# Designs tried in a protein design chat: VHH binders against Type II methyltransferase M.MthZI (mthZIM). Part 5

Target 1, 355 residues: Type II methyltransferase M.MthZI (mthZIM), of Methanothermobacter thermautotrophicus (Methanobacterium thermoformicicum) (p29568)
Amino acid sequence: MKTTHRIYFKNSADMNELKDKSINLVVTSPPYPMVEIWDRLFSELNPKIEETLIDEEDGLRSYNLMHEELEKVWHEVDRVTAPGGVVIINIGDATRKIGKKFQLYPNHVRTIDFFFDRGYQVLPFIIWRKQSNKPTKFMGSGMLPPNAYVTHEHEYILIFRKEGPRQFKTEEERKLRRESAYFWEERNQWFSDVWTDLTGVSQRLNHKNLRKRAAAYPFELAYRLINMYSIMGDWVLDPFLGTGTTMIAAACAGRNSIGYELDHNFKDLIESRINETLKLSNEIVMRRINDHIEFIREKNGKYYSENYKFKVTTRQEQDIRLYYPRTYKKIKNNEFEFFYQEVNPKKERQSKLNI

## First folded at step 1 (VHH)

Design c8 (framework vhh_nb_b201)
Fold by ESMFold2-Fast, scan of step 1:
Structure c8 (fold): chain B 355 residues (1-355), chain A 123 residues (1-123)
Amino acid sequence: as target 1 above (355 residues)
Amino acid sequence: QVQLQESGGGLVQAGGSLRLSCAASGFTFSRNAMGWYRQAPGKEREFVATISSGGYTYYADSVKGRFTISRDNAKNTVYLQMNSLKPEDTAVYYCAAGKYYSGTYYPSEYDYWGQGTQVTVSS
């Protein structure tokens, strides 16, 4: 097995490298309109934004202009997404005071409206409540009603499907789909519409020489979504690649990827992450195996995986096959190929014991 | 209250050794991956080593063969044995506790961090 990964350092408002209907899954987290750390980026894309935001103190107009920049990218996302493909956007709303007016800017609503108006099916989506310490600072009038504000502690993982459910018409496609299945206990964890177990990258990130971003998401979030909404060998697109999380997660899951990123300064970091991924990819797959073995001991599963020689809860899990990237080669400055090994739980355990 | 307390840092000559310890409390230690990260002046925090709940270890290329990470679940402690120290190993070393059985390279997957311990290697 082999996967291909390409990075384009350019504005994803133009993705001319990608043909129409070529992408199976989009997983991304864009810069968030009206979140202050993104003001400079949006103003560089459209100088009128700085004028309306700083000079005129017009929050609504600034919000609209920022979303117009994102919608240039969403038009390209729509063009390249195949029928049956899924578009997943992690986005937070912004709370901000512009001039004398404090309010929430509902980024998720504008994003839903874009895809809904274009005929996408809005699937049940996820509220991601980031795990955090209790806030010690209050907003508004402290203990005095009515001018105190609730805390803003969640983001949305919006899920859109193009045209309808994906069809698998060949036996080869149906077999690959079965091999791409997840464990019953993983389904019960991942397909909740509320995620409280993942910490956001923005609270933990400590980068001195890189641009900081409020909307960066963790590896595990991308990894879950890729396993939930694609099959092995699919093409995953991230038009706001940043540090490469979506690409790395796709590689770990046996999917191809394409990423776009404006800032060339991320190139060296992404390449270092590729090298580190090869050391950790085995452990990611072994975690899934070990979690399953622990779970099934108490559950007394009804079915059996002949490949991995352990019990499973459902018949569909019998066909699961797990691969991890073992090696890679750099094809061009912006293109990488990963080569895979199937996991062997018995050999991995023996290797640990031999030390 | 989750608490991570590092110890064992200090000043050492190039070629010397140090052993860092991190005592953990307030969570079920044996279920979580543990990691060590370091931050040198003028640089971002970088990965050093991680150990999964199952004892699998991963190392940064710069320390592979010189550093060893280990854990003692009975004492809720993770260790970093540092041998053949170089001046470029000078940094504040941080202990981190992850949410998952598997340790990862990604700092965003570690929810709990210690205050750090200074390691200074002189030429």
Scores: ipSAE 0.000, ipTM 0.171, lowest interface PAE 18.8, mean pLDDT 83

Design c9 (framework vhh_nb_b201)
Fold by ESMFold2-Fast, scan of step 1:
Structure c9 (fold): chain B 355 residues (1-355), chain A 118 residues (1-118)
Amino acid sequence: as target 1 above (355 residues)
Amino acid sequence: QVQLQESGGGLVQAGGSLRLSCAASGYIFDSYAMGWYRQAPGKEREFVATITWGGSTYYADSVKGRFTISRDNAKNTVYLQMNSLKPEDTAVYYCAVERGSYYDLDYWGQGTQVTVSS
């Protein structure tokens, strides 16, 4: 097994490298309108935005212009997404005071409206409540009503489907779908509409805004979504690639990927992350296996995986096959191929022991 | 029911040597880094040494030059050669399978007591 990964260092408002209807899954976290760290990026895309931010009478104009820039990308996302394909956007709303007015800017609503108006099915989506070690801070008048504000502690993982349910027309496609299945207990964890188990990534990079964003979009989030909404061999697109989290997660899941990123400085960081992830990619798969073995010990599953010689809860899990990238090869300056090893089905698996 | 099993602990005099072994069953050893940690009475568990599947080694500053970690991938076993032992090395030594930086969880053995007399 082999996957292909391409990175284009350009504005994803133009993805002419991609054919219409060629992408099965989009997983991305765009710059968030009205979140101050993104002001410079949006103003570089459209200098009128800086003018509206200086005016300070009403942030709605800034909000609208920022979303117009994102919508140029969403138009391209719509063009390249195949029928039955899924578009997943992790987006936070912004709380901000501009001039004399404090309010929430509901980025998720405008994002929903864009895809809904274009005929996408809005699927049940996920509230991601980010836990951090940071204590809750009060906004507004503290203990005194009515001018106190609730803290904003969640983001949205919005899920849109193009045209309708994906069809699997060949026996090869149906076989890959079965092999791409997840464990019953993973389904119960991942398909909750509230995620509280993914904490914010530690901010090791105090002064770097690009790496600060990457820390906010964790590997495990991308990895789950890719396993939930694609099959092995699918093409995953991230039009706001950053430090490569979606690409790396796709590679770990046996999916191809394409990423777009404006900052060429990310290239060396992405390659560094690939090398670090290859050292740990076997551990990701073995963690899934070991977590399953611990779960099934208590559950007493009815079915059996001949591939891995352990019990499973459902018939669909019997055909699961798990691969990890062992090596990669740089084919071109912007293109990588990953080569895979399947977990050895003849060796015994170790159960987790707590000390 | 695959597990980590430590052996080779015991009582030794200061300046002496001990070799600890940790046997891991099955595929888990072939793919993971393995390491040694120790816990002295009344103290928190601390890192001692780790070795990747490919053979790269990392050591705590307190044991560099005195301890050597190695592995036999064919036997699914990791070793800790402890030379020039000091009373401060007295602890229960735990073998761990390290699952990397994506999670804080490791597999742990039951531990083996090392006592260094003064």
Scores: ipSAE 0.000, ipTM 0.112, lowest interface PAE 19.5, mean pLDDT 80

Design d1 (framework vhh_8h5u_2)
Fold by ESMFold2-Fast, scan of step 1:
Formats: structure tokens, C-alpha cells, sequence
Structure d1 (fold): chain B 355 residues (1-355), chain A 121 residues (1-121)
């Protein structure tokens, strides 16, 4: 098995490198309109935004102009997404005071409206409640009603499907789909509409400036979504690649990827993260297997996996195959290939005892 | 090993009727809560849902076929059916049978090869 990963350091409002209807899954976290760390990026895309924010102090107009910039990307996302493909956007709403007015800017609503108006099916989506030990500030008048404001602690993982359910017309496609299945207990955890078990940052950035500017989401979030909404060998797109989380998660899941990133400064960080992840890729898959073995011992599963010689809860789980990237090769300045090994639970567990 | 196989397609004149069959092997409808559905795809177009039926017998149809098509299942024979009445030229398509274990009524794991239905005089 081999996967291909390409990065384009350019504005994803133009993805001319990609053919129409060529992408199976989009997983991304864009710059959030009206969140202050993104003001400079949006103003560089459209200088009218800075005038509206700073000189006019017009929050609503600024909000609309920022979303118009994102919608240039969403038009490209719509063009490249294949029928049956899924678009997943992790986005937070912004609470902000512009001039004398404090309000919430509902980024998720504008994002839903874009895809809904284009005939996408809005699938049940996920509320991600961030687990953090960071100190929080009271907003508004503290203990005094009515001008105290609720603390904003969640983001939305919006899920859109193009046209209808994906078709799997060949035996090869159906076999690959079965091999790409997840465990029953993973399904019960992952398909909850509220996620509370993931921190807002699973990996710290090296530079303070990059950390403040990135809307980085955790590896585990991307990894779950990719396993939930694609099959092995699919093409996953992230038009706001940032630190490379989606690309790395796709590689760990046996999917190809394409990422776009406006800031070339992320190049070295992405390559560093690839190297670090390869050292842990076996452990990621083995954690899934160990969690399954622990779960199934208590549940006395009815079905059997011939591939891994353990019981499973459902018939659909019998054909699961898990691979991890063993090595990678840089093919071009912007292109990487990952090479895979199928997990062997008995051998991997034995190696831990021998070290 | 696990498969569904469609049959019953063919050429029919407008206003005519056809009954499609979907035979399952390698699993049984009575053993699991399988949802079963029929999808169609006209030349050059994407697929569309035609009918769904749950293991308990609940059905759903889009407005384009409601009142004309009836989905049913015979768990003892491990076979599903689509009765198509008052056929129109726009019903011309390849019809696919799909079955899925679980609560998803639209994302099916087992798909047939399809059977051609042509409505033309």
C-alpha cells in the first residue's frame, strides 16, 4: 500500500491543480472570522476589512467581508468534491467587542447557509467541547445581571454531504470499504454529537507567533473524522492545512491527501511533524487494537476476525484491516509518498515485552 | 461471500409494471436489524434514493415515486422487493439494491450489481 501527499503553498481560493469531482473528503479548520488573531490574514486578503474593523468599528460588515473571503474557498471545495463526498469544517463562533458593542458572531450559521444553499445535505454535526486547564476570564459585568455573558467553550464540526450516499459499485470498492470499517465501540464513541474527550491543543507549536496564529486542531479529531467519512485510498483535502494535522492523520489512516497553506513558514514544521508521527504510527494503530481487545474480553463478542484472530461485536467488523506508515519518501519539494505495513497484533505485543 | 443480487429488470411500456427482487446471501435479514433500500441511476446522472424499508417494516419514499412504488421484504426467503406501478419514461435507470446493518437508512454496506429498467414505447 502507498499513499501520496501534496502541499501547495498558495491561496486555496484557486485550486486549479485539482480536477472537478476528484476529492472524496474535505476535513479542515479555516481561519475564524472575527477572532482577533485572524484579523491580519483577512485584511491582507481584502484591505477593506481593516478599514471596516478599525476605522468604522462595523462588526457586522467586517463579519460579512471575512466570510466572503472564505466563500471563495468553499466555491472551490464544492467544485472539487465528488458526488457522495463529505465536507467537514471545524469552526468556532467569535465573541468580540467592536467599539462599544459586544456580541457573538455566528460563523457556523453562515457556513451552514453556504452549503445548504448549494444543495448539500447537512448531516447531524458535532459539538466539540474543549477540555482545557487554561484560566478563563468572566465576560461582561461579572456577578451582576443582566450584562454578564456566557463563556464560549465549544466549536462546531459541521458535516455536509454532496448529492447523496456514496456508491460502491465494484467488488474491489466494496471489499476496501469493509476493510476500512471501525470497531463497534469506536462507532459508539465517535458518532456521538458531543465530543468532550479531546483537548483544544494536542501538540504544542514551537514558536509563540505561529501558535497564536494557528487554529490547530488535535490529531485525534482529524483521525476520527477521516476514519468515519472515507475509506482507505481516498483523497482527503484540507484547504487550510496550517501545521499539517489533516495530512498527517490521513497518512496514518491509509488515505492520500492534498493540502493548501498560504503561509510558507509552516513547511519545515509540517516536515518535522511527519518525522515525529512516523515514530508513533505503530503505537496509534496498536492503541486501537489494545482498546478493542480490552473491550471485547468483557463483552464476549459473537463474531470473529480471521485477520487478527480475535472476537468482534458485529459481522461488519470481521474484515477490518489496519495499516500504519512504516516509512516515507520525499518525491518532490511539495510531494511525499508513505509506505505501509499491516499491523500484526501478536508480533507487536511480543516486541513490547522484549524491547 | 456476502452479496445481494438484483433481478426483474427489463423493457416496459409507459403505464406498465415491474417487480424487482433482491436476493441476499452470506447474511440473513431475520438475524440482524438490516435496513434495505433501492437506489437508481439514470445515464449521466448521479444516483437517487427510491425506497427504504427497515427490519421492522417501516418504509419511506421520495415524492417522485410515492404512491407508485412499494418496497417490501420476505425475511424467510431472505429477499427484498420493489413493486413499480404506473411507470414513466423518467423512471428509466439502473436500479441497485442495498442493505446495511445498523441505524443508517441511507448509507448501505452491501450493494448489488444493478438491474436495468427501461420505460419506452
Amino acid sequence: as target 1 above (355 residues)
Amino acid sequence: EVQVVESGGGLVQPGGSLRLSCAASGFTFSDYSYAMGWYRQAPGNQHERVAIITSGGSTNYPDSVKGRFTISRDNAKNTGYLQMNSLKSEDTAVYYCAADYGSSWYEYDYWGQGTQVTVSS
Scores: ipSAE 0.000, ipTM 0.090, lowest interface PAE 24.4, mean pLDDT 81

Design d10 (framework vhh_8h5u_2)
Fold by ESMFold2-Fast, scan of step 1:
Structure d10 (fold): chain B 355 residues (1-355), chain A 122 residues (1-122)
Amino acid sequence: as target 1 above (355 residues)
Amino acid sequence: EVQVVESGGGLVQPGGSLRLSCAASGFTFSYDSYTMGWYRQAPGNQHERVAIISTGGSTNYPDSVKGRFTISRDNAKNTGYLQMNSLKSEDTAVYYCATEWKYGSSYLPQYWGQGTQVTVSS
């Protein structure tokens, strides 16, 4: 098994490297309109935004201009997404005071409207409530009604499908689909419409400028979504690649990927993250296997995996096969190939991996 | 690594015939699991689908080439073909072979060749 990964350091408002209807899954987290850390990025894309941020009374002009920049990318996403393909956008709403006015800027609503207007099916989507150990600070008038404000604690993982459900017509496609299955207990955790078990990432970026530009969603978020909405060998697109989370998650899941990133400074960071991930590459799939073994010990599963010699809950899990990237090769300055090893649970359990 | 390579292009007179070949390798699935198609692009135009053949052997053509072009495949050789008859000057284009997966009513080009030039000229 081999996967291919390409990175284009350019504005994803133009993805002419990609043919129409060539992508089956988009997983991305764009810069969020009206969240202050993204003001500079949006102003670089459209200098009028900086002007409106300085002089505006209520923020609506800035909000509209920022979304117009994102919508240039969503037009390209629509062009390249195949019928049956899925577009997943993790996006937060922004709370911000501009002039004398405090309000929420509902980024998720405008994002939904874009895809809904273009005939996409809006699938049940996920509310991601991030965990925090720090005390909540009160906003507005504190304990005094009515000018106290609720805290904003969640983001949206919006899920759109183009046209109808994906079809698998050949025996080879159906076999690979079965091999790409997830465990029953993973399904029960991942397909909840509320995720409370994932924390926002604390990124150790090489330069503070990169920290201000990087979208901060965790590897586990991308990894779950890729496993939920694609099969091994599929092509995953991230038009806001940033630190490479989607690409690395796709590689760990046995999927190909294409990423776009405006900031060339991310190149070395992405390559560093690839190398660090490969050092721990088997741990990701072994974690899934060990979690399954512990789960099924108490569950009394009805079916059996001949591949891995353990019980499973459903017939559909019997053909699961798990691979991890063992090595990679840099084919071109912006193109990588990953090479895979199938997990061996017996050998790895005997070694008692503790790292 | 999936690789698609076209051959058989060239210069031909109006009314002539040409046979294009598409050699494919490196599939994650076997060759016969992929729908195969031919596309063309003339200067100043967007890509146009010319012919498609499904895993079951069903074919589809746009009206501009229907009756003149025939798509076929040899799964044992991992090769697809486009037989072009009664060629017209407007058939002049770079021809691309692509592998596609069918989802619902639509087709997905996943892997494209580098293209082969077909010129219909006196």
Scores: ipSAE 0.000, ipTM 0.089, lowest interface PAE 24.6, mean pLDDT 80

Design d2 (framework vhh_8h5u_2)
Fold by ESMFold2-Fast, scan of step 1:
Structure d2 (fold): chain B 355 residues (1-355), chain A 120 residues (1-120)
Amino acid sequence: as target 1 above (355 residues)
Amino acid sequence: EVQVVESGGGLVQPGGSLRLSCAASGSTFSSGSYYMGWYRQAPGNQHERVAIISSGGYTNYPDSVKGRFTISRDNAKNTGYLQMNSLKSEDTAVYYCAREGYDYSGFDYWGQGTQVTVSS
């Protein structure tokens, strides 16, 4: 098994490198309109945004112009997404005071409207309430009504499907789909419409810059979504690649990927993260297996995985195959190939006992 | 909220040893649901991972500490350890214990850190 990963350091408002209907899954977290750290990026894309931001009465005009820049990317996303493909956008709403007006800018609503108007099915989506070590931030007039404001502690993982359910017409496609299945207990955890078990960003990112912190979503978030909404060998696109989380998660899940990133400074960081993740890539899969073994011990399974020699809850889980990237090659300056090893739960457990 | 507390830092001479401990609250932290690692930061340098251990006991180390440092954990006590042997002046740093769920994008440092100084 081999996957291909390409990074284009350019504005994803133009993705001419990609053919129409060539992408199976989009997983991304764009720069958030009206979140102050993104003001410079949006203003560089459209100088009119800077002009409207200086006018303290024009918060809504700035909001609309920022979304118009994102919608140039969403038009390209629509063009490249295959029928049956899924577009997943992690986006937070912004709370901001411009001049004398404090308000929430509902980025998720504008994003939903775009895809809904393009004929996408809006699937039940996920509220991601970030796990944090700190108490809720207080906004407004403290303990005094009515000018105290609710703290906004969640983001939206919006899920859009193009045209309708994906079809699997060949036996080879159906076999690959079965091998890409998730465990029953993973399904029960991942397909909740509220996620409270994932931290937002690493502390290392907090010490670098706020832009990376705001846009970064955790590896596990991308990893779950890729496993939920694609099969092995699919092409995953992230038009706002940033530090490479979607690409790394796709590689760890046995999917190909393409990423776009405007800031060339992320190149070395992405390569560093690939190297760090590869050192731990078997742990991702072993964690899934160990969690499954623990779960099934407590609740007797009716079916059996011949591949891994353990019980499973449902027939659909019998054909699960789990791979991790063992190594990679840099094929071109911004193109990587990952090479895989199938997990061996018995060897991995024996190695642990010997240490 | 998950509370993590590091301990065991101090001043040692080159070639000496220290054992760091990382304890987490059992009432708010599920044993085995997180992996853990030790990171360090010296003045003028970025954070560096020095050890990682999974809930299942698999470990990884960078070349800079391989063979000298050993990470371990006690899942029943939600406690992790870093045994540091043959310490060098280059090991002088604040050491942080990080515990995460399934997030491999990096670690959140939930502790305040413990200072390790290697000098004569």
Scores: ipSAE 0.000, ipTM 0.144, lowest interface PAE 19.5, mean pLDDT 80

Design d3 (framework vhh_8h5u_2)
Fold by ESMFold2-Fast, scan of step 1:
Structure d3 (fold): chain B 355 residues (1-355), chain A 120 residues (1-120)
Amino acid sequence: as target 1 above (355 residues)
Amino acid sequence: EVQVVESGGGLVQPGGSLRLSCAASGFTFSESDYWMGWYRQAPGNQHERVAIITTGGSTNYPDSVKGRFTISRDNAKNTGYLQMNSLKSEDTAVYYCAAKYRGYSYGDYWGQGTQVTVSS
């Protein structure tokens, strides 16, 4: 098994490297309109945005122009997404004071409207409520009504499907689909419409500029979504790649990927993260196996995996195959190939000292 | 170390003119991507923006001063200016200069203010 991963350091408003209808899954977290750390990036994409920000009379013009820049990318996303493909966008709304006016800028609504207007099915989406261990910060005036504001503590993982359910026309595709299944207990955890067990918010602010995106979009979030909405061998696209989280998650899940990133300074960080992740890639798969073995021991499952010689809850889980990237090679400055080993639960539970 | 300092305030009669200067030290306008703004605060009022200029020279003014006030910058001298013409009693305030890194509110440098009084 082999997967291919390519990174293009350019604006994803033009993805001419990608053929129409060639992408099965998009997983991304764009720069958020009206969140102040992204003002510079948006202004460099469109200098009119800088002018609207200095106006300070009404932030709606800035909001609209920032979304027009994102929509150039969404037009390309629409072109490259295959029928039955899924587009997943993690996006936060922004609270901001422009001049004397404080309000929320509802980025998720504008994003939904774009895909809805283009005929996508909006699937039930996920509220990602980020964990916080600190006292609640208050916005507006203290304990006195009515001028205080509620704390904004969640983002949206929006899920759009193109044209309808994916069809699997070949026997090879149907077999890969079965092998790409997830465990019953994973399904029950991952397909909740509220995710509360993933951290991100506090780390985003506390990191240096180059690392802020890595904290905002955790590996586990991308890894779950890729396993939920694609099969092994699919092509996953992230038009706002940042520090490479979607690419690395795709590699760990046995999927190919393509990423676009405007800032070439992320290149060395991505390569570093690949090397660090490969040291832990077996542990990622083994955690899934160990969690399953513990779960099924108590549950006394009805079906059996001949592949791994353990019980499972449903018939569909019998054909699961789990792989992890063992090695990779750099084919070009922007292209990587990963090579895989299938998990062996019995052998890999032994400590390094016993090998 | 890093600061902006206002000068040029004073007492002027209605219809008169004043030119305020904002001198920056510890950083450079052209290399540091700073926007520059002028703000004022009258007794009993919240402060308000009266002019802003971007690194590229784009300007903006509220209706209350548009056509009367002109903001400019001289990057070679690390100095910003506010030319105030046709002054009214309502323009009486302490005027503050602010340097805004990349237009962000975070990392702003504010001056101590200079008094402008328009009175007979």
Scores: ipSAE 0.000, ipTM 0.194, lowest interface PAE 17.0, mean pLDDT 81

Design d4 (framework vhh_8h5u_2)
Fold by ESMFold2-Fast, scan of step 1:
Formats: structure tokens, sequence, C-alpha cells
Structure d4 (fold): chain B 355 residues (1-355), chain A 123 residues (1-123)
């Protein structure tokens, strides 16, 4: 098994390297309009934005201009996404005072409107409530009605499907789909519309100047979404790659990937993360196996995985195959190939004693 | 181990009605099966889908049976049904119940099939 990963250090408003309808899954977290850390990036894309942030009595014009920049990317996303493909965008709304007005800027609504207007099906989406988001400061009048404001504690993982359910027309595709299945207990955890079990990742960045500009996008979030909405061998796209989280998660899940990133300074950090992830990639898959063995040991599993010699809850889980990247090769300055080993869960685990 | 068992076939006159039943075991409609469907195969022909129903109850029918056939399911009993009304000689076929692990892939290629039940519509 081999996957290919390419990084393009350029603006994803132009993804001419990608053919129409070539991408099966998009997983991304764009710069958030009206969140102050992204003001400079948006102003570099469109200098009018800096003018509107200074001169206006509210932020509506800045908000619109920032979304117009993102929508150039979403037009390319639409072009490259294959029928049956899924577009997943993790986005936060912004609370901010511009001029004399404090308000929420509903980034998720504008994003939904873009894809909905283009005929995408909006699937039930996920509220991601980060752990440890306890507010340090009260907003508005504190304890005094009516001018106090609720705390903004979540982001949205928006899920859009192009044209309808993906079709699997060959036996080869259906076999690969079965092998790409998840465990019953993972399904029950991952397909909740509220995620409270994932902490925002403090990405340990090698360069301090990159930390404030990079989105905190946890590996586990990308890894779950890739396993939920693609099959092994699919092409996963992240038009706002940043520190490489989507690419690394795709590699760990046996998917190919393409990423776009404006800042060439991320190159060395991404390569460092690849090296660190390879040291842990078998542990990622073994954690899934060990969690399953522990789960099923205490359950009445009625089906059996011949691949791994353990019981499973449903027949659909019998064909699961899990791979981890063992090695990688840098093919070009911007292209990597990962080579895989199938997991071999050879040793039984002790059930935890309850007395 | 999955078994899908059809019942309710038989001989009927044109214009008559039949109700087919499909009992699934080894996997349940409420936990494993995303969709179930009915297919038929007349002598000398490829099999064709005549009805599909998702876990949530969405249905689809080809024009040849639309308005005459109704598919339904009871997820608690792991049972699907096909109510066939205003039967025509062209409806003569072996009818198969099929279950889908996932609705999308199942539109063309169900994961599990029953052995079939004969429906004969004769003059």
Amino acid sequence: as target 1 above (355 residues)
Amino acid sequence: EVQVVESGGGLVQPGGSLRLSCAASGRTFSSDSYAMGWYRQAPGNQHERVAIISYGGSTNYPDSVKGRFTISRDNAKNTGYLQMNSLKSEDTAVYYCATYLDWGSGEYYPDYWGQGTQVTVSS
C-alpha cells in the first residue's frame, strides 16, 4: 500500500494543479473572518479590508470582503470535488467590537449559504466545544441584564455533500469500502453532533511567529473526519494546510492528500511533524486496536474478524483492515510517498479488574 | 453470518395483489442495515431493482411499478415488506429481498440477497 502527498505553497484561490472532480474529501479550517489574528492575512489578500477595519462604525463591510476572499477558494473546492464527495469546513464565528458595535459575525452562516446556494446537501453538522474554554473575562455588563453577552464556546464542523450519496460501482471499490470501515464503538462516538472530548491543539511550532497565524486544528479531529467521510486510497484536500495536520492525518488513515499553504515557512515544520508522526504512527493504530480489544472483551461480540482474530459487534466490522505508515520517501521538494504495514495485533490484553 | 428470507410469493391473476415479506437475521435493520430493497429477475433477463427503502423510511421506485408497489420496513422486527397491487403479466419474476450495509453503495449492488420467491401473474 502506498499513498502520495503533495504540498503547494501558493494561494488556493487558484488550484490549477488539480483536475475537475478529482477530490473525494475536503477537510479544512480556514482563517476565520473577523477574528483579529487573521486581519493581517486578509488585508494582505485585499488591502481594502485594512481600510474598513479602521474607518467603519461596524464590521459588516470587512466581514463581507473577508468572505469574498474565502469564496474564491470555495469556488475552486467546488470545481475539484467529485460527485458524491464531501466538503468539511471547521469554522468559528467571531465576537468582536468594530467602531462602536459589538456583535457576533456568523461565519458559519455565510459558509453554509455558499455551498447550499450551489446545490450541495448540508448534512447534519457537528458542534465542537473545545475542552478548557472557560472564559477568563465576562463580556458586556457582566451580571447586569440586559446588556451582558453569552460566552462563545464552540466552533462548527460543517459538512456538505456534492450531488448525493457516493456510488461504488465496482466490486474493488466495495471491497475497499468494507476494509475502510470503523468499529461500532467508534461509530457511536464519532457520529455524535456534539464533540466535547477533543481539546484544541496547542501546536508546538518551531517558529514563534507562525504560532499566532496557524489555526489550532487537532490531529484527532482530522483523523476522525477522514475515517468517517472517505475510504482508503481517496484523495483528501486541505486548501489551508498550515502546519500539515490534515495531510498527516490522511497519511495515518491510508489516504492520499493535497495541501495548499501561502506561507513557505511551514515547510520545515511539516517535515518535522511527518518524522515525529512516523515514530508514533503504529501507536495511533494500536490505540484503536487496544481500545477495541478492551471494549469487546467486556461485551457480547457476535461476529469475528478473521483479519485480526478478535470479536466485533457487527458483521460490517469483519472486513476492517488497519494500516500505519512505516516509512516515507521525499520524491520531490513538495511530494512525499508513504509506505504501509498492516497492523498485527498478536497479544491479548488483560481486562481491568473491578474488585 | 447473514440470512435474508423471503415469503409471500405465489400465483395471482392480472389485477391481483400480493404482499411479500423479508426477514433478516445475523444483522438487524436498526443497527447494521442502512437500507433494504426488492429486486426481481424474469427468465432471460438481468435482475432489476423494484423498490428501495432507507433506514429512515425514504423510498424510491422505477416508473414501471411506481404507484402500484409500496415498500415498507419494521426496524424493530428486522422485517421488510413489498405490497404489490394491480399486478401485470410483466411483473412475473423471482423476487429477491436485498439488504444494504450502506445506502449509497447498495443502489447498484446490495450486500446480501435472499434465495428469492416466485411471483407468477398469469391469465
Scores: ipSAE 0.000, ipTM 0.105, lowest interface PAE 21.0, mean pLDDT 80

Design d5 (framework vhh_8h5u_2)
Fold by ESMFold2-Fast, scan of step 1:
Structure d5 (fold): chain B 355 residues (1-355), chain A 120 residues (1-120)
Amino acid sequence: as target 1 above (355 residues)
Amino acid sequence: EVQVVESGGGLVQPGGSLRLSCAASGFTFDYSSYDMGWYRQAPGNQHERVAIIYSGGDTNYPDSVKGRFTISRDNAKNTGYLQMNSLKSEDTAVYYCAKESYSGYFHDYWGQGTQVTVSS
């Protein structure tokens, strides 16, 4: 088993390296319109935006211009997405005061509108409520009505499907689909429309003009979505790659990936993250196996996995195969190949006890 | 052994024309499952596609070259072509020919490339 991963450091408003209708899964988190950390990026893409953000300008115009820049990328996403393909966009709304007006800028609505108008099916999507150990913040005029505002505590994981459900026409594809299955208990956890168990990751602006990705989605979020909406060997596209989370999650899940990132400063960070993840990649699949073994001990499993010698809840789970990347090879400056090992619970246990 | 070999590059003046050739071995361009593309890379830039011809004969071009470049193939000679007209200094790059699969990423097979320099 081998997967290929390519990074293009350029504006994803032009993805002409990618053929029409070639991509089965897009997983991304774009820069959020009207969130201050992204103001400079959007203004560099369109200088009119900076003018509208000055205290005397209308925030609605800024909002519209920022989404026009994102929609250049969404047009490319639409072009490259194959029939049956799924587009997943993690996006937060923004609360902000421009001049005298405080309001929420509903980024998720504009994003839904784009794909719905292009004929996509809007699938049931996920509300991601980020866990926090910090006190609740107050917005507006403290304890005094009516000028106090509710707190904004969630983001949206929007899910769009092109044309209709994906079909699997060959026996090879159907076999890979079975081997790419998830456990019954994982299905029950992952396919909830509210996620409260994942903590968001925040990064800070550098006063020396080095941008950091704000509110980046965690590895586990990308890993779940890739396992839910693709099969092993699929190509996963992230047009806003940032620190490489989608690419790394795809590699850990046995999927190929293509990423676009405007900021070349992320190159070394992505490569560093690849090296760090490889040291822990077997733990990810062993955690899934150990969680399953613990789950099935207390529940009557009706079926059996010959591959791993444990009981499972459904017939479809019998063919599950779990792989982790053991090593990688840099093929070109922008291209990596990962090589895999299938998990062996006995070998992993022996390694931990003998060494 | 599946290979493509580019030729026809060279130095040309702005406004001039040049015809690149891509000779294929180990496969034929008349396979219904095979597409062919032309790509270029200037120093410091990523590869960009400048033309594609699909197995059915349809073609596609980015706005930067549309109307100036024409992709074609001669199945009998197992050779693809890129006709480049009204060349500009910004067209200076190494040009590559690639066999493409329907199901995957763009480039199944890269040739070694041919240098095109547009200069007076």
Scores: ipSAE 0.000, ipTM 0.139, lowest interface PAE 19.4, mean pLDDT 81

